# Ledger of designs, part 19: VHH binders against Grifin (GRIFIN)

Target 1, 144 residues: Grifin (GRIFIN), of Homo sapiens (Human) (a4d1z8)
Amino acid sequence: MAVQSKAFCAGGLAPGWKLLVQGHADSGEDRFETNFLLETGDIAFHIKPRFSSATVVGNAFQYGRWGPEQVSSIFPLAPGEPFEIEVSWDAEHFHVYAPEHKVLQFPCRQRPLGATTRVRVLSDHCLAQVELAKRGLSWGDRGY
Short names: E, the ipSAE of ESMFold2; O, the ipSAE of OpenDDE; V2, 0.75 times the mean of E and O plus 0.25 times the DockQ between their complexes.

## First folded at step 19 (VHH; framework vhh_3k1k_2)

Design a6 (from z6 with S54D G55S S56G; at its last read DockQ between E and O 0.59; V2 from the best seeds 0.70)
Fold by OpenDDE, fold request of step 21:
Structure a6 (fold): chain B 144 residues (1-144), chain A 120 residues (1-120)
Amino acid sequence: as target 1 above (144 residues)
Amino acid sequence: QVQLVESGGALVQPGGSLRLSCAASGFTFSSHDMRWYRQAPGKEREWVAYISDDSGSTSYEDSVKGRFTISRDDARNTVYLQMNSLKPEDTAVYYCAKMGWYDRGGFDYWGQGTQVTVSS
């Protein structure tokens, strides 16, 4: 039984905003995914931590097909521990941050960002927080 | 376990209409987007239509826009594909799909499919 959290951007992803996700990984087998979706069903940006390989995967889904996978060896999640992930964006890239780490930079394969109007976070465990917020003291501005 | 069962496929003449159904089970249907795909002989499976679980938004492959309509009945755990103005090039096995966890490389759940043949 997976938990699904949704956030909506009626006007599309706006500059100066970010997605904040907080959760807890009970085991190394936990599933966790984040999707930035268009109304068409396309996924502008998919984030998948792979516990089995300790990698974070980024991808996009368009017209029923997954694109080329981008893999980061930076794995900020630990089994049995809470996690925080922050996703920000600009005109060219999505940026995935964790405390003290820039995890992934993923190109905007589908532009403009304004076309992305939904965010879905899926987890096999409870999510403490899923929120779209204005960028303030973001990790991306902390020098890493 | 996730199960999808497509039905409604048939042999029809060009210009005809057909309504496909997909009965879903093994997951919370109302909480999942659904898609239709099709695979013609010798070709790769291609996306045909999408319907959101939330906004109700729909989208279609360009070649079927204006002719096909995807809809869903959450109370019956069923997704439909109304196919009008059918053309020979619409001949294919049609599949309904639910997206799975990406840990399987982006695997989607499919049924056995239903054969649609458009021919004079």
Scores: ipSAE 0.830, ipTM 0.922, lowest interface PAE 0.6, mean pLDDT 91
Fold by ESMFold2, fold request of step 21:
Structure a6 (fold): chain B 144 residues (1-144), chain A 120 residues (1-120)
Amino acid sequence: as target 1 above (144 residues)
Amino acid sequence: QVQLVESGGALVQPGGSLRLSCAASGFTFSSHDMRWYRQAPGKEREWVAYISDDSGSTSYEDSVKGRFTISRDDARNTVYLQMNSLKPEDTAVYYCAKMGWYDRGGFDYWGQGTQVTVSS
């Protein structure tokens, strides 16, 4: 059974923020994916760890159709274990990290990027979570 | 099992109207966005309309905008397509769709389709 977690991105995707995606996959069933949606139903960025092939897939859904996949073989995830994926963005790319590993850099196929209003995680595990968080870069070393 | 059943297709004259229905079962309908597609003879399937799970967002392919309206009734697990000012180029088999898991293909869940024919 599919389980959905949702977040709204008020004002669209802006720099200085990131998305933290937490999931769990029991084995190589490939039942975890995250979609950055527009009000039109287009998907600006789809990110999916594919445990069956140990790859991470990026794509976009425009005008009712999926585009060509971008596939990364950098796969620092293990089936049966909880995982965390960090997605950040700028005007030209989505950037995907799995803790200290840069996994994928996906060019934005839809402009303007700020039109994305929802993030949806689809998982067959009820503990899947998504949250919008401020990036870990700090101004504290230049403060007081 | 997921099931999508379209109905309401007919032969109509240009300028006429039809309302298509898609009855859904086997999933939590109110948690899923729904889409209509169509496939004209000899052409590839194309997107027509979209409605979000909360009905807060809709969108349409340019050639049908202002003529077609997508709606949903979550209590009846049904999505509709109201088609007005029909033209011969709207002749197609119309499908409703639910997006499934990415790795199981495009839309894993399609209805069988309903034929709409617009002819004099």
Scores: ipSAE 0.684, ipTM 0.862, lowest interface PAE 0.9, mean pLDDT 81
ESMFold2, look of step 19: ipSAE 0.648; ipTM 0.840
ESMFold2 (binder alone), look of step 19: mean pLDDT 81; pTM 0.821
OpenDDE, look of step 19: ipSAE 0.682; ipTM 0.851
ESMFold2, fold request of step 21: ipSAE 0.641, 0.649; ipTM 0.841, 0.844
ESMFold2 (binder alone), fold request of step 21: mean pLDDT 82, 82, 82; pTM 0.832, 0.833, 0.831
OpenDDE, fold request of step 21: ipSAE 0.814, 0.814; ipTM 0.912, 0.912
ESMFold2, last read: ipSAE 0.667, 0.644, 0.630; ipTM 0.852, 0.844, 0.832
ESMFold2 (binder alone), last read: mean pLDDT 81, 82, 83; pTM 0.825, 0.833, 0.834
OpenDDE, last read: ipSAE 0.806, 0.800, 0.804; ipTM 0.910, 0.907, 0.909

## First folded at step 20 (VHH; framework vhh_3k1k_2)

Design d1 (from a4 with S54D G55S S56G; at its last look DockQ between E and O 0.73; V2 from the best seeds 0.67)
Fold by ESMFold2, look of step 20:
Structure d1 (fold): chain B 144 residues (1-144), chain A 120 residues (1-120)
Amino acid sequence: as target 1 above (144 residues)
Amino acid sequence: QVQLVESGGALVQPGGSLRLSCAASGFTFSSYDMRWYRQAPGKEREWVAYISDDSGSTSYEDSVKGRFTISRDDARNTVYLQMNSLKPEDTAVYYCAKWGYYDRGGFDSWGQGTQVTVSS
């Protein structure tokens, strides 16, 4: 059964912060995704590893419909092993990293970014950590 | 295993009102946002209304704002849609929806829906 982890970002997303997610997948059929939601229920940024094709997918959901996918073949994740994904953002893009890999850069399709106040992680397995932190504390703090 | 059962659809005159219900089972209802969609003949299913899991936020498609109200009753595992000032363009089958994984279009399942017909 899917498990949800939830976080609330008072005042909305701010530049210079990041979301760090550490998790685990037992097989290539395990599902995992992160959604950055507005109060309206729209999704400013959806990100998921697609283990079956070894790709990472980004999208947005507005007015009850998905936009076009962005797909990355940079996939430094393996079933049965712990993984770590970092998502950071600025006024123009969401940035996705795994350790030592830039995975995806996704343009913001909705403005203002501060209207995005909720983060939800949905997975088939319990997550090890989900945390909000300043960017200068991780491997992803170099310039873009 | 997730089950959504819509009811309350009827034939009604323009300007009339209806209340739709959606009974939910097979999941922890209070943990999920809920949505209503509708589908007119020959058209794609389109979003109508949204309510957050704690009822703290609602939103509506532009053509129904001020006329429709979404609500929920977690004790009865039920989401409602109060529809006022109905117009012929509101004629459709109405579906409630529970969010799921992206690879299922973002929804776990669809029920059979409930038919709303606005005609004189």
Scores: ipSAE 0.595, ipTM 0.815, lowest interface PAE 1.4, mean pLDDT 82
Fold by OpenDDE, look of step 20:
Structure d1 (fold): chain B 144 residues (1-144), chain A 120 residues (1-120)
Amino acid sequence: as target 1 above (144 residues)
Amino acid sequence: QVQLVESGGALVQPGGSLRLSCAASGFTFSSYDMRWYRQAPGKEREWVAYISDDSGSTSYEDSVKGRFTISRDDARNTVYLQMNSLKPEDTAVYYCAKWGYYDRGGFDSWGQGTQVTVSS
C-alpha cells in the first residue's frame, strides 16, 4: 500500500517557499508522485517520475479532467539510490529541480497560488521526507 | 484488493431524492479523498462531487450545486451522495472513485456503478 506524506499551506502557496522531497527508490516501482491540491480537489500540479521510461511527467487536474501532459527526459531518480527533489513556484510556473538539473518547468494552470493549500506525496517505497521551507540557496539559483 | 461498491440507485420522478452509498475496502479509506462520477447514455464520464480526507472540504460540478451533497463516514468506510431535486438530466450510472495513481488512470472507479434514472 502507498505511503502518504502531507504538507499543508493554510494560507496557500506563498512566494519564496519551496517543497523539499527526499526518498530512496528501493524497488524502482513507478508508484511515486507529488500532488499540489486545491480545496476544491483540483490538482494544480502533478509530478510523476516514470522509472520504466526514465521520464518525469507534469500535469494538472481541473474541472474533472486531466490537462495536456508535459514530459521531461531528465530523470533524477535511480533504483536503489536516494534522491532529492525541490519544487519551487512563482506566479507563472512550477519549477522542479534535482541536485544538478532543472527537471521540469510547468505552467501555473490553476491560479492564484494561494488557492493551492495542500501537498501530498505518495509512494510505495521511495518516500522518506517531505518539507516546506523558505527559499534560500536553492538549486534553481545555482545556474541549472 | 481495492474495492468500491456503489448502491442506492433507483428510478425516481423529477423532483425526487436519492441517497447513494459507496462501500470501500482494500485501502485506508480515511486517508483518501473521495469522488463521485457519473456517465449518462452517449456521454463521457464526468466528475460530480469531491470530499477531502482531512479538511472536510467539498466541491461540486456546477449542474449539481445546491442539489447534491457528498459526505463520508470513515468509521464505516463509506462515502455518500445525497441527491435532491433530481432532474431527468441526472440520469446516469454513478460511480465512486479514489485516487489510483496517475499512470493507473488517476481517479479510478473500481465498482460497477449504480443506475440512477429520473423520469416521469
Scores: ipSAE 0.711, ipTM 0.852, lowest interface PAE 0.7, mean pLDDT 90
ESMFold2 (binder alone), look of step 20: mean pLDDT 81; pTM 0.816

Design d2 (from d1 with Y32H S109Y; at its last look DockQ between E and O 0.74; V2 from the best seeds 0.59)
Fold by OpenDDE, look of step 20:
Structure d2 (fold): chain B 144 residues (1-144), chain A 120 residues (1-120)
Amino acid sequence: as target 1 above (144 residues)
Amino acid sequence: QVQLVESGGALVQPGGSLRLSCAASGFTFSSHDMRWYRQAPGKEREWVAYISDDSGSTSYEDSVKGRFTISRDDARNTVYLQMNSLKPEDTAVYYCAKWGYYDRGGFDYWGQGTQVTVSS
């Protein structure tokens, strides 16, 4: 059964912060996804690595339905290997980074950022780290 | 193995009240968001209410705000929908939905539904 990790943003997502997710992909069949949620139940941003196609999917859930997918061919996870994902945001986009790669840029379909108050990360395995941190020198600043 | 069983549907007069129940099994209920949906004759299934697994936050579609209340009892693996001030337009089959994973559509399981009919 999947393990759920949670992080809360009491005041909503704030500029200058990021989500750090570290874990281990045991197999190509692992369930792994990250959801940025509003208190209404809508999902401002969903991230889903698909091992079968070696793609990363971004989407949002609004008004009772999923929107159009964005698909990245940059796949930062490998079976049997640890992974690191960094998600940052601004008023216009969510940014997904992995070491040496910008994986995905997803538009903020749900605004404002402050309306997003929860982050949930699902995995078949325990994650090493799921935390919100203030941005410093991040991968996004490395010019990928 | 996941199972959702709705109950409580009935025929009631306008202005009446009903309390729907959804008994859940086959998954860790307390770790899942729950939703109620409804489908009226000739219409698409529409979202009605949401309740989170952790914060207890709730939300409702506009047409039921102030009249419907979603709640949950994790000890009993049950989610409820209290419906007050019922209107004829509330007539529908009401479904309980488990929130799951993206590749399963988000809400990945439904019950058989329970019929609610509001008529004078």
Scores: ipSAE 0.631, ipTM 0.834, lowest interface PAE 0.8, mean pLDDT 91
Fold by ESMFold2, look of step 20:
Structure d2 (fold): chain B 144 residues (1-144), chain A 120 residues (1-120)
Amino acid sequence: as target 1 above (144 residues)
Amino acid sequence: QVQLVESGGALVQPGGSLRLSCAASGFTFSSHDMRWYRQAPGKEREWVAYISDDSGSTSYEDSVKGRFTISRDDARNTVYLQMNSLKPEDTAVYYCAKWGYYDRGGFDYWGQGTQVTVSS
């Protein structure tokens, strides 16, 4: 059964925010994904590690359909180990990091960014967590 | 086992109204966003309406704005589509959909649909 974790950002997402996503997969068959939603129900940014192919997928869902995938082969994650990724954004891109790796840069396909108000994590593992926080603009100041 | 059962489709005259229902079971309905889609003869399935899990957000395809209203009743595990001022162009099979994992297109489950026909 999938577990859904939620975060809400009143007034929408703005540059200078970050999302810390903590997940766990017992096997390469476990599913985990994060969706950044607009009030319309569109998904501004979908991100998922695909353990079966050791890739990270990014996409967007607009007007009831998915766009073209962006796939990264930078996959610093392992089944059976907890993982943590950071998602940040600016007016032009979503940025995905794992410790010591830039994983994916995904162009914002819809504007303005402030229309994105909700973050949902869907996971087969019940311990998935999401933390939405406003950061300082220094990249050396992550994770707190 | 997830099930979605649409009902309420009928033949109506232009300008008429219908109320569609979608009864859901097999998942925690109150924690899921719900959507209506439709498929007209010879056309691809298209999005019609969206409602968030807490009913705080709704949205509509441009051609139905002001005429259709989506709503939900979490106590009855049911999502509704109130359709007013119906036009022949609204003729389609209407489906409700539950959101799911990306690898299944994001909609893990679809109902069987209910036929709406608008003709004079």
Scores: ipSAE 0.459, ipTM 0.717, lowest interface PAE 1.9, mean pLDDT 80
ESMFold2 (binder alone), look of step 20: mean pLDDT 81; pTM 0.820

Design d3 (from a6 with M99Y; at its last look DockQ between E and O 0.63; V2 from the best seeds 0.66)
Fold by ESMFold2, look of step 20:
Structure d3 (fold): chain B 144 residues (1-144), chain A 120 residues (1-120)
Amino acid sequence: as target 1 above (144 residues)
Amino acid sequence: QVQLVESGGALVQPGGSLRLSCAASGFTFSSHDMRWYRQAPGKEREWVAYISDDSGSTSYEDSVKGRFTISRDDARNTVYLQMNSLKPEDTAVYYCAKYGWYDRGGFDYWGQGTQVTVSS
């Protein structure tokens, strides 16, 4: 049942890039999550909206186990509406934004950041799309 | 319904070899990373090996590096664990797994596992 959308970062994540995730949820029972993966199969950064509690959860999955959750009460998502989430990163943190909101700042638990090469978005009942882009560059301004 | 069925476990002598299989169904196997875990008596389940969906990446727990090899056959929806130079400390029930939803602890399903026993 889950629908996967994928993006790949040749050479790994670098500062100055962002991930745009677009999706739609029919109800507060739908699940969505985004995972930034290393070649080892670890998850450097996991993000999920938790509609039941109106929170956004961040975590990491290392050596087959989840670490401690970081939870944000900033929840600018609504069932029945499309949403956009941007994730950007620097050497020390992942940063999660929604339109007009900074949602979460999650420390990088695995280094170097460049070891993270894959991004996956999982969703049920709704399609999710992902795009990697350089910050300050977009399609249509210089052809990037 | 997601199903994972492990097989190939046996009693072997130290230094021996076994190949474990995991037959998968109920999901698009070729789009999922796969992992092997093991659980020794009285211990928590621990990670052993990982293979990415495109087979481009593998990784192993330190104590099995160079001895164990994970592989996959997407046409048969099957993950394998080739275990060489087996040691008594490799004795455990072996499980395969795929990543599931965060709220399910990273797995959709655990099968019955397959017992590997390494002893004289």
Scores: ipSAE 0.597, ipTM 0.811, lowest interface PAE 1.3, mean pLDDT 82
Fold by OpenDDE, look of step 20:
Structure d3 (fold): chain B 144 residues (1-144), chain A 120 residues (1-120)
Amino acid sequence: as target 1 above (144 residues)
Amino acid sequence: QVQLVESGGALVQPGGSLRLSCAASGFTFSSHDMRWYRQAPGKEREWVAYISDDSGSTSYEDSVKGRFTISRDDARNTVYLQMNSLKPEDTAVYYCAKYGWYDRGGFDYWGQGTQVTVSS
């Protein structure tokens, strides 16, 4: 059964913060995804590494429907290796980073950011870390 | 292993009420959000209601707001849909849903559904 990790943003997503996710992919078939959720149940931002195609998918779920996918060919997960993903945001976009790569830029289809109050990370395996942190020297500042 | 079993569907007159139940098993119910969907003849399945596992917050499709109420009993692994002031356009198969994994357009776990028919 999948492992679920949760993080809460009581006041909603605030500028200058980021989500840090660390884990380990034991195989190329492991499932992993991250969801930024509203109180309504909508998903402002969904991140899904797709091992079968070595792509990362971004999407949103609104009023019971998934929107159009954005697909990145940058795949930061490797079977048998640990991974790190950093998600930041501003008023216009979500930004997904991995070491040495900007993986995905996804538009904020659900606004405002403050409406997003929960983050859920799902994995086939235990996650090493899931936390919200204030942005400092982040990968996004490294000019990938 | 995930199993959802809907019940409570029936034929009722306009203005009537029904209470649907969904018995869940095969997962930690209390740790999951739950939803109700419905599918009318010739139409696509549509979202109806949502209830959170954390805050207990709820949301509804516009057409059912004020008439339907979603609730949950974690001790019984059951989610409910109280439907009041039913209308003919509410006629559909109602499905209980648990979020699964996203796969090329999303994937939820569903039950077999329960038929609700509103007719005079």
Scores: ipSAE 0.751, ipTM 0.876, lowest interface PAE 0.7, mean pLDDT 91
ESMFold2 (binder alone), look of step 20: mean pLDDT 81; pTM 0.816

Design d4 (from a6 with W101Y; at its last look DockQ between E and O 0.61; V2 from the best seeds 0.64)
Fold by ESMFold2, look of step 20:
Structure d4 (fold): chain B 144 residues (1-144), chain A 120 residues (1-120)
Amino acid sequence: as target 1 above (144 residues)
Amino acid sequence: QVQLVESGGALVQPGGSLRLSCAASGFTFSSHDMRWYRQAPGKEREWVAYISDDSGSTSYEDSVKGRFTISRDDARNTVYLQMNSLKPEDTAVYYCAKMGYYDRGGFDYWGQGTQVTVSS
């Protein structure tokens, strides 16, 4: 099966914004992950729903190495159904939500988040959609 | 199926220059970021340089910045490392690397490496 890669470049992470990711996994072995990259190629935040274990994993990639995982068992997602994940951030944490659920809070391990300028979603399924929006906006709002 | 083959390592005098190449196959090269690492005797492998898939971003470890230049040629599926003003502390095996999917324990794909030795 063909592997898809989608890149999204932001002008820097700032409070008051969020990333909305809509995705789909047909099985627990389908690959889906989102990386928030710095210009240096480090990954400030990696987030991955792990359907095989019904967990959500967060990590960071610094100086050419992955750090320790943070794993959440709060997993309100199901294989075979479309899902939506919201990632928001402040100076100290990335925050991951699924509708009506706080899933994960991940401490920032990198220098100021303004250096994080790209978002990549890697997915086996073509229906993945990514949008950077102000908090308080819903998917499909066009006020910005 | 991913293959990375480094070449161009040699013995060079201090102050000299050397160009390393990494031939890649088994994946869509133009869609992937590429990195160089090195491992000196008795040390852990360390990151040296990074280039994004579109060549829009590059970065370097502090001790090589201004002396080393990473580049890529997508038509030839090749990554280069131009190394100038070489110092004895640059002596190491140099590796080209590609990041894999996270669920392989964050496993990167590595070449076999090429030896660079800087001495008189």
Scores: ipSAE 0.590, ipTM 0.810, lowest interface PAE 1.3, mean pLDDT 80
Fold by OpenDDE, look of step 20:
Structure d4 (fold): chain B 144 residues (1-144), chain A 120 residues (1-120)
Amino acid sequence: as target 1 above (144 residues)
Amino acid sequence: QVQLVESGGALVQPGGSLRLSCAASGFTFSSHDMRWYRQAPGKEREWVAYISDDSGSTSYEDSVKGRFTISRDDARNTVYLQMNSLKPEDTAVYYCAKMGYYDRGGFDYWGQGTQVTVSS
């Protein structure tokens, strides 16, 4: 049974904020994904580390259909080790960062950002942290 | 182990009403969004309605807005689709759906479907 962590953004995603996700990948078979959802049920941004291929997938779900995948070969998770992911956003893109890597840049296929009001993180294991925080010195600001 | 069982499909005349039910098991129903899809003959399966697990928010495809209502009873692990003012173009197999983990193009859990036929 997957564990769910939820965060709500009353009024929608606001500029200058980010999602912090910390967890632990126990094995290469772990499932993990993050969804940014609209009230309509659409998913503005979906992030899924794919352990089988050591890739990170980005996608969106609109009107009951998944769009075209974006795939990154930067894989920030390692079996048996903790991981940290930051997701930030602007009017044009979602940005996924790991401690020493920009993992993925995904276009905002669903606009405006304010329409996205929920974040759900699914994992086979308990997550250490799922938090919406105001951006300060983020990994994206460190020149990756 | 996830199981969805749709029921309530029938033959009705245009302008008629039906209420579909979907009995869910094998997962924590109250913690999952639910959807209805339909597939007409010769057409691809299309999304019809959505209901949230937490906010209770709902959404519909344009062709059914104002006519269809999705609802849920978490105590009974059941999601419903009330269909009013039915039209011949509503004829399809209706499927209840639960979102699963994403897998190379997405994956939902589906039931066997229930046939809805609208004809005079």
Scores: ipSAE 0.696, ipTM 0.862, lowest interface PAE 0.8, mean pLDDT 90
ESMFold2 (binder alone), look of step 20: mean pLDDT 83; pTM 0.838

Design d5 (from d1 with D33E; at its last look DockQ between E and O 0.79; V2 from the best seeds 0.00; counts 0 for: pae O 2.1 > 2)
Fold by OpenDDE, look of step 20:
Structure d5 (fold): chain B 144 residues (1-144), chain A 120 residues (1-120)
Amino acid sequence: as target 1 above (144 residues)
Amino acid sequence: QVQLVESGGALVQPGGSLRLSCAASGFTFSSYEMRWYRQAPGKEREWVAYISDDSGSTSYEDSVKGRFTISRDDARNTVYLQMNSLKPEDTAVYYCAKWGYYDRGGFDSWGQGTQVTVSS
């Protein structure tokens, strides 16, 4: 059974905030994803680590279909080890960071940011904590 | 383990009404967004409506707005689709779907479907 964490943004995603996702990959099970959701049910940004290929996929779901995938070869998760992911955003892109790595830069296919009001993190075995926080010294500012 | 079973499909005249049901089992129903899809003859499957697990929010395909209503009864593990003012264009096999992981196509399970035919 999948475990999920939810974060709500009543006013929509606001500039200067970020999503922190922490977990522990107890196994190599390929059941983990993060979704930024609109009220319409569309997905502004979908993040899917693929354990089998050691890649991270970014995509969006709109108008009843998935868009073109972006694939990153940077894989921040390891079976049996804890992981930390930071997702930030601006008017044009979502930014996915892991320690010492810029994992993915994904264009905002759904605008404005305010239309995205929910974040859902799904996992069978990896999920620990999900938090929305104001950006301070983010990983993106560390020169990765 | 996950199982979805649609029912309620029938032949009706234009302007008529139907209520579809989808009985769910094998998962914590109340924790998942549910959706209805339909596939008309010679066409691809299309999304019709969704209902959230948390806020109870709903959304509809443009062609069914104002006519269809999606609802859920978590105590009965059932999602419904009330279909009013039916049109011939609504003729299709209707499928209930559980939203799931991307690697499973956005939904990880759906039923066998139920046939809805709107004809005079």
Scores: ipSAE 0.242, ipTM 0.606, lowest interface PAE 2.1, mean pLDDT 88
Fold by ESMFold2, look of step 20:
Structure d5 (fold): chain B 144 residues (1-144), chain A 120 residues (1-120)
Amino acid sequence: as target 1 above (144 residues)
Amino acid sequence: QVQLVESGGALVQPGGSLRLSCAASGFTFSSYEMRWYRQAPGKEREWVAYISDDSGSTSYEDSVKGRFTISRDDARNTVYLQMNSLKPEDTAVYYCAKWGYYDRGGFDSWGQGTQVTVSS
């Protein structure tokens, strides 16, 4: 049955943070997803790799309904293997990356982003892990 | 097999109260958030109430806020909807819903529904 990993962000989402998601999906089944939730039960951003079509899907859930789907065909993930993705955000978009690729840019449908207080990963595999981290600076990188 | 069974619907006069129950089986009830929806004749189902898996958060559609209360009893695998100050516009079939994977429509299961009729 589904395994849930949860993280709580006490001040809500703010720019300058990222979410690192590690997961595993069975080949040919798309039972892995990450949801950025409000206390109301709304989902500010839903993101999932869809291994059956080799796409990444974004959506939002408000007032008990899903909105229109946004789909990216940029899919540098391997079906049936462990994967990692990174989600970051600014005032206008959620940004999804896989190693060495920008995968999806999803316009925020709800504001302010600080109202998002929980992140939940649903999967049938027990190795789903979620880490919330602040984007760092390195001493060798001075770009804006 | 996931099952959701709603009960408690009745004919009630305006201003009256009812408590709906939804008995759940076939899944780990305490791990899932639960929602109530309702559907009036000729209309789409609309969301009514939400309760998180740990009961720490609830939310309500604006027209029922202050009148309806969602609660859950994990020992009995049951979610409830207490409906007070009922109005004719609350007349509908009420459904409970179990959250599920997005590619399965976002909900794994719905109950069969229970009819609430508010009329004088």
Scores: ipSAE 0.560, ipTM 0.790, lowest interface PAE 1.3, mean pLDDT 80
ESMFold2 (binder alone), look of step 20: mean pLDDT 81; pTM 0.815

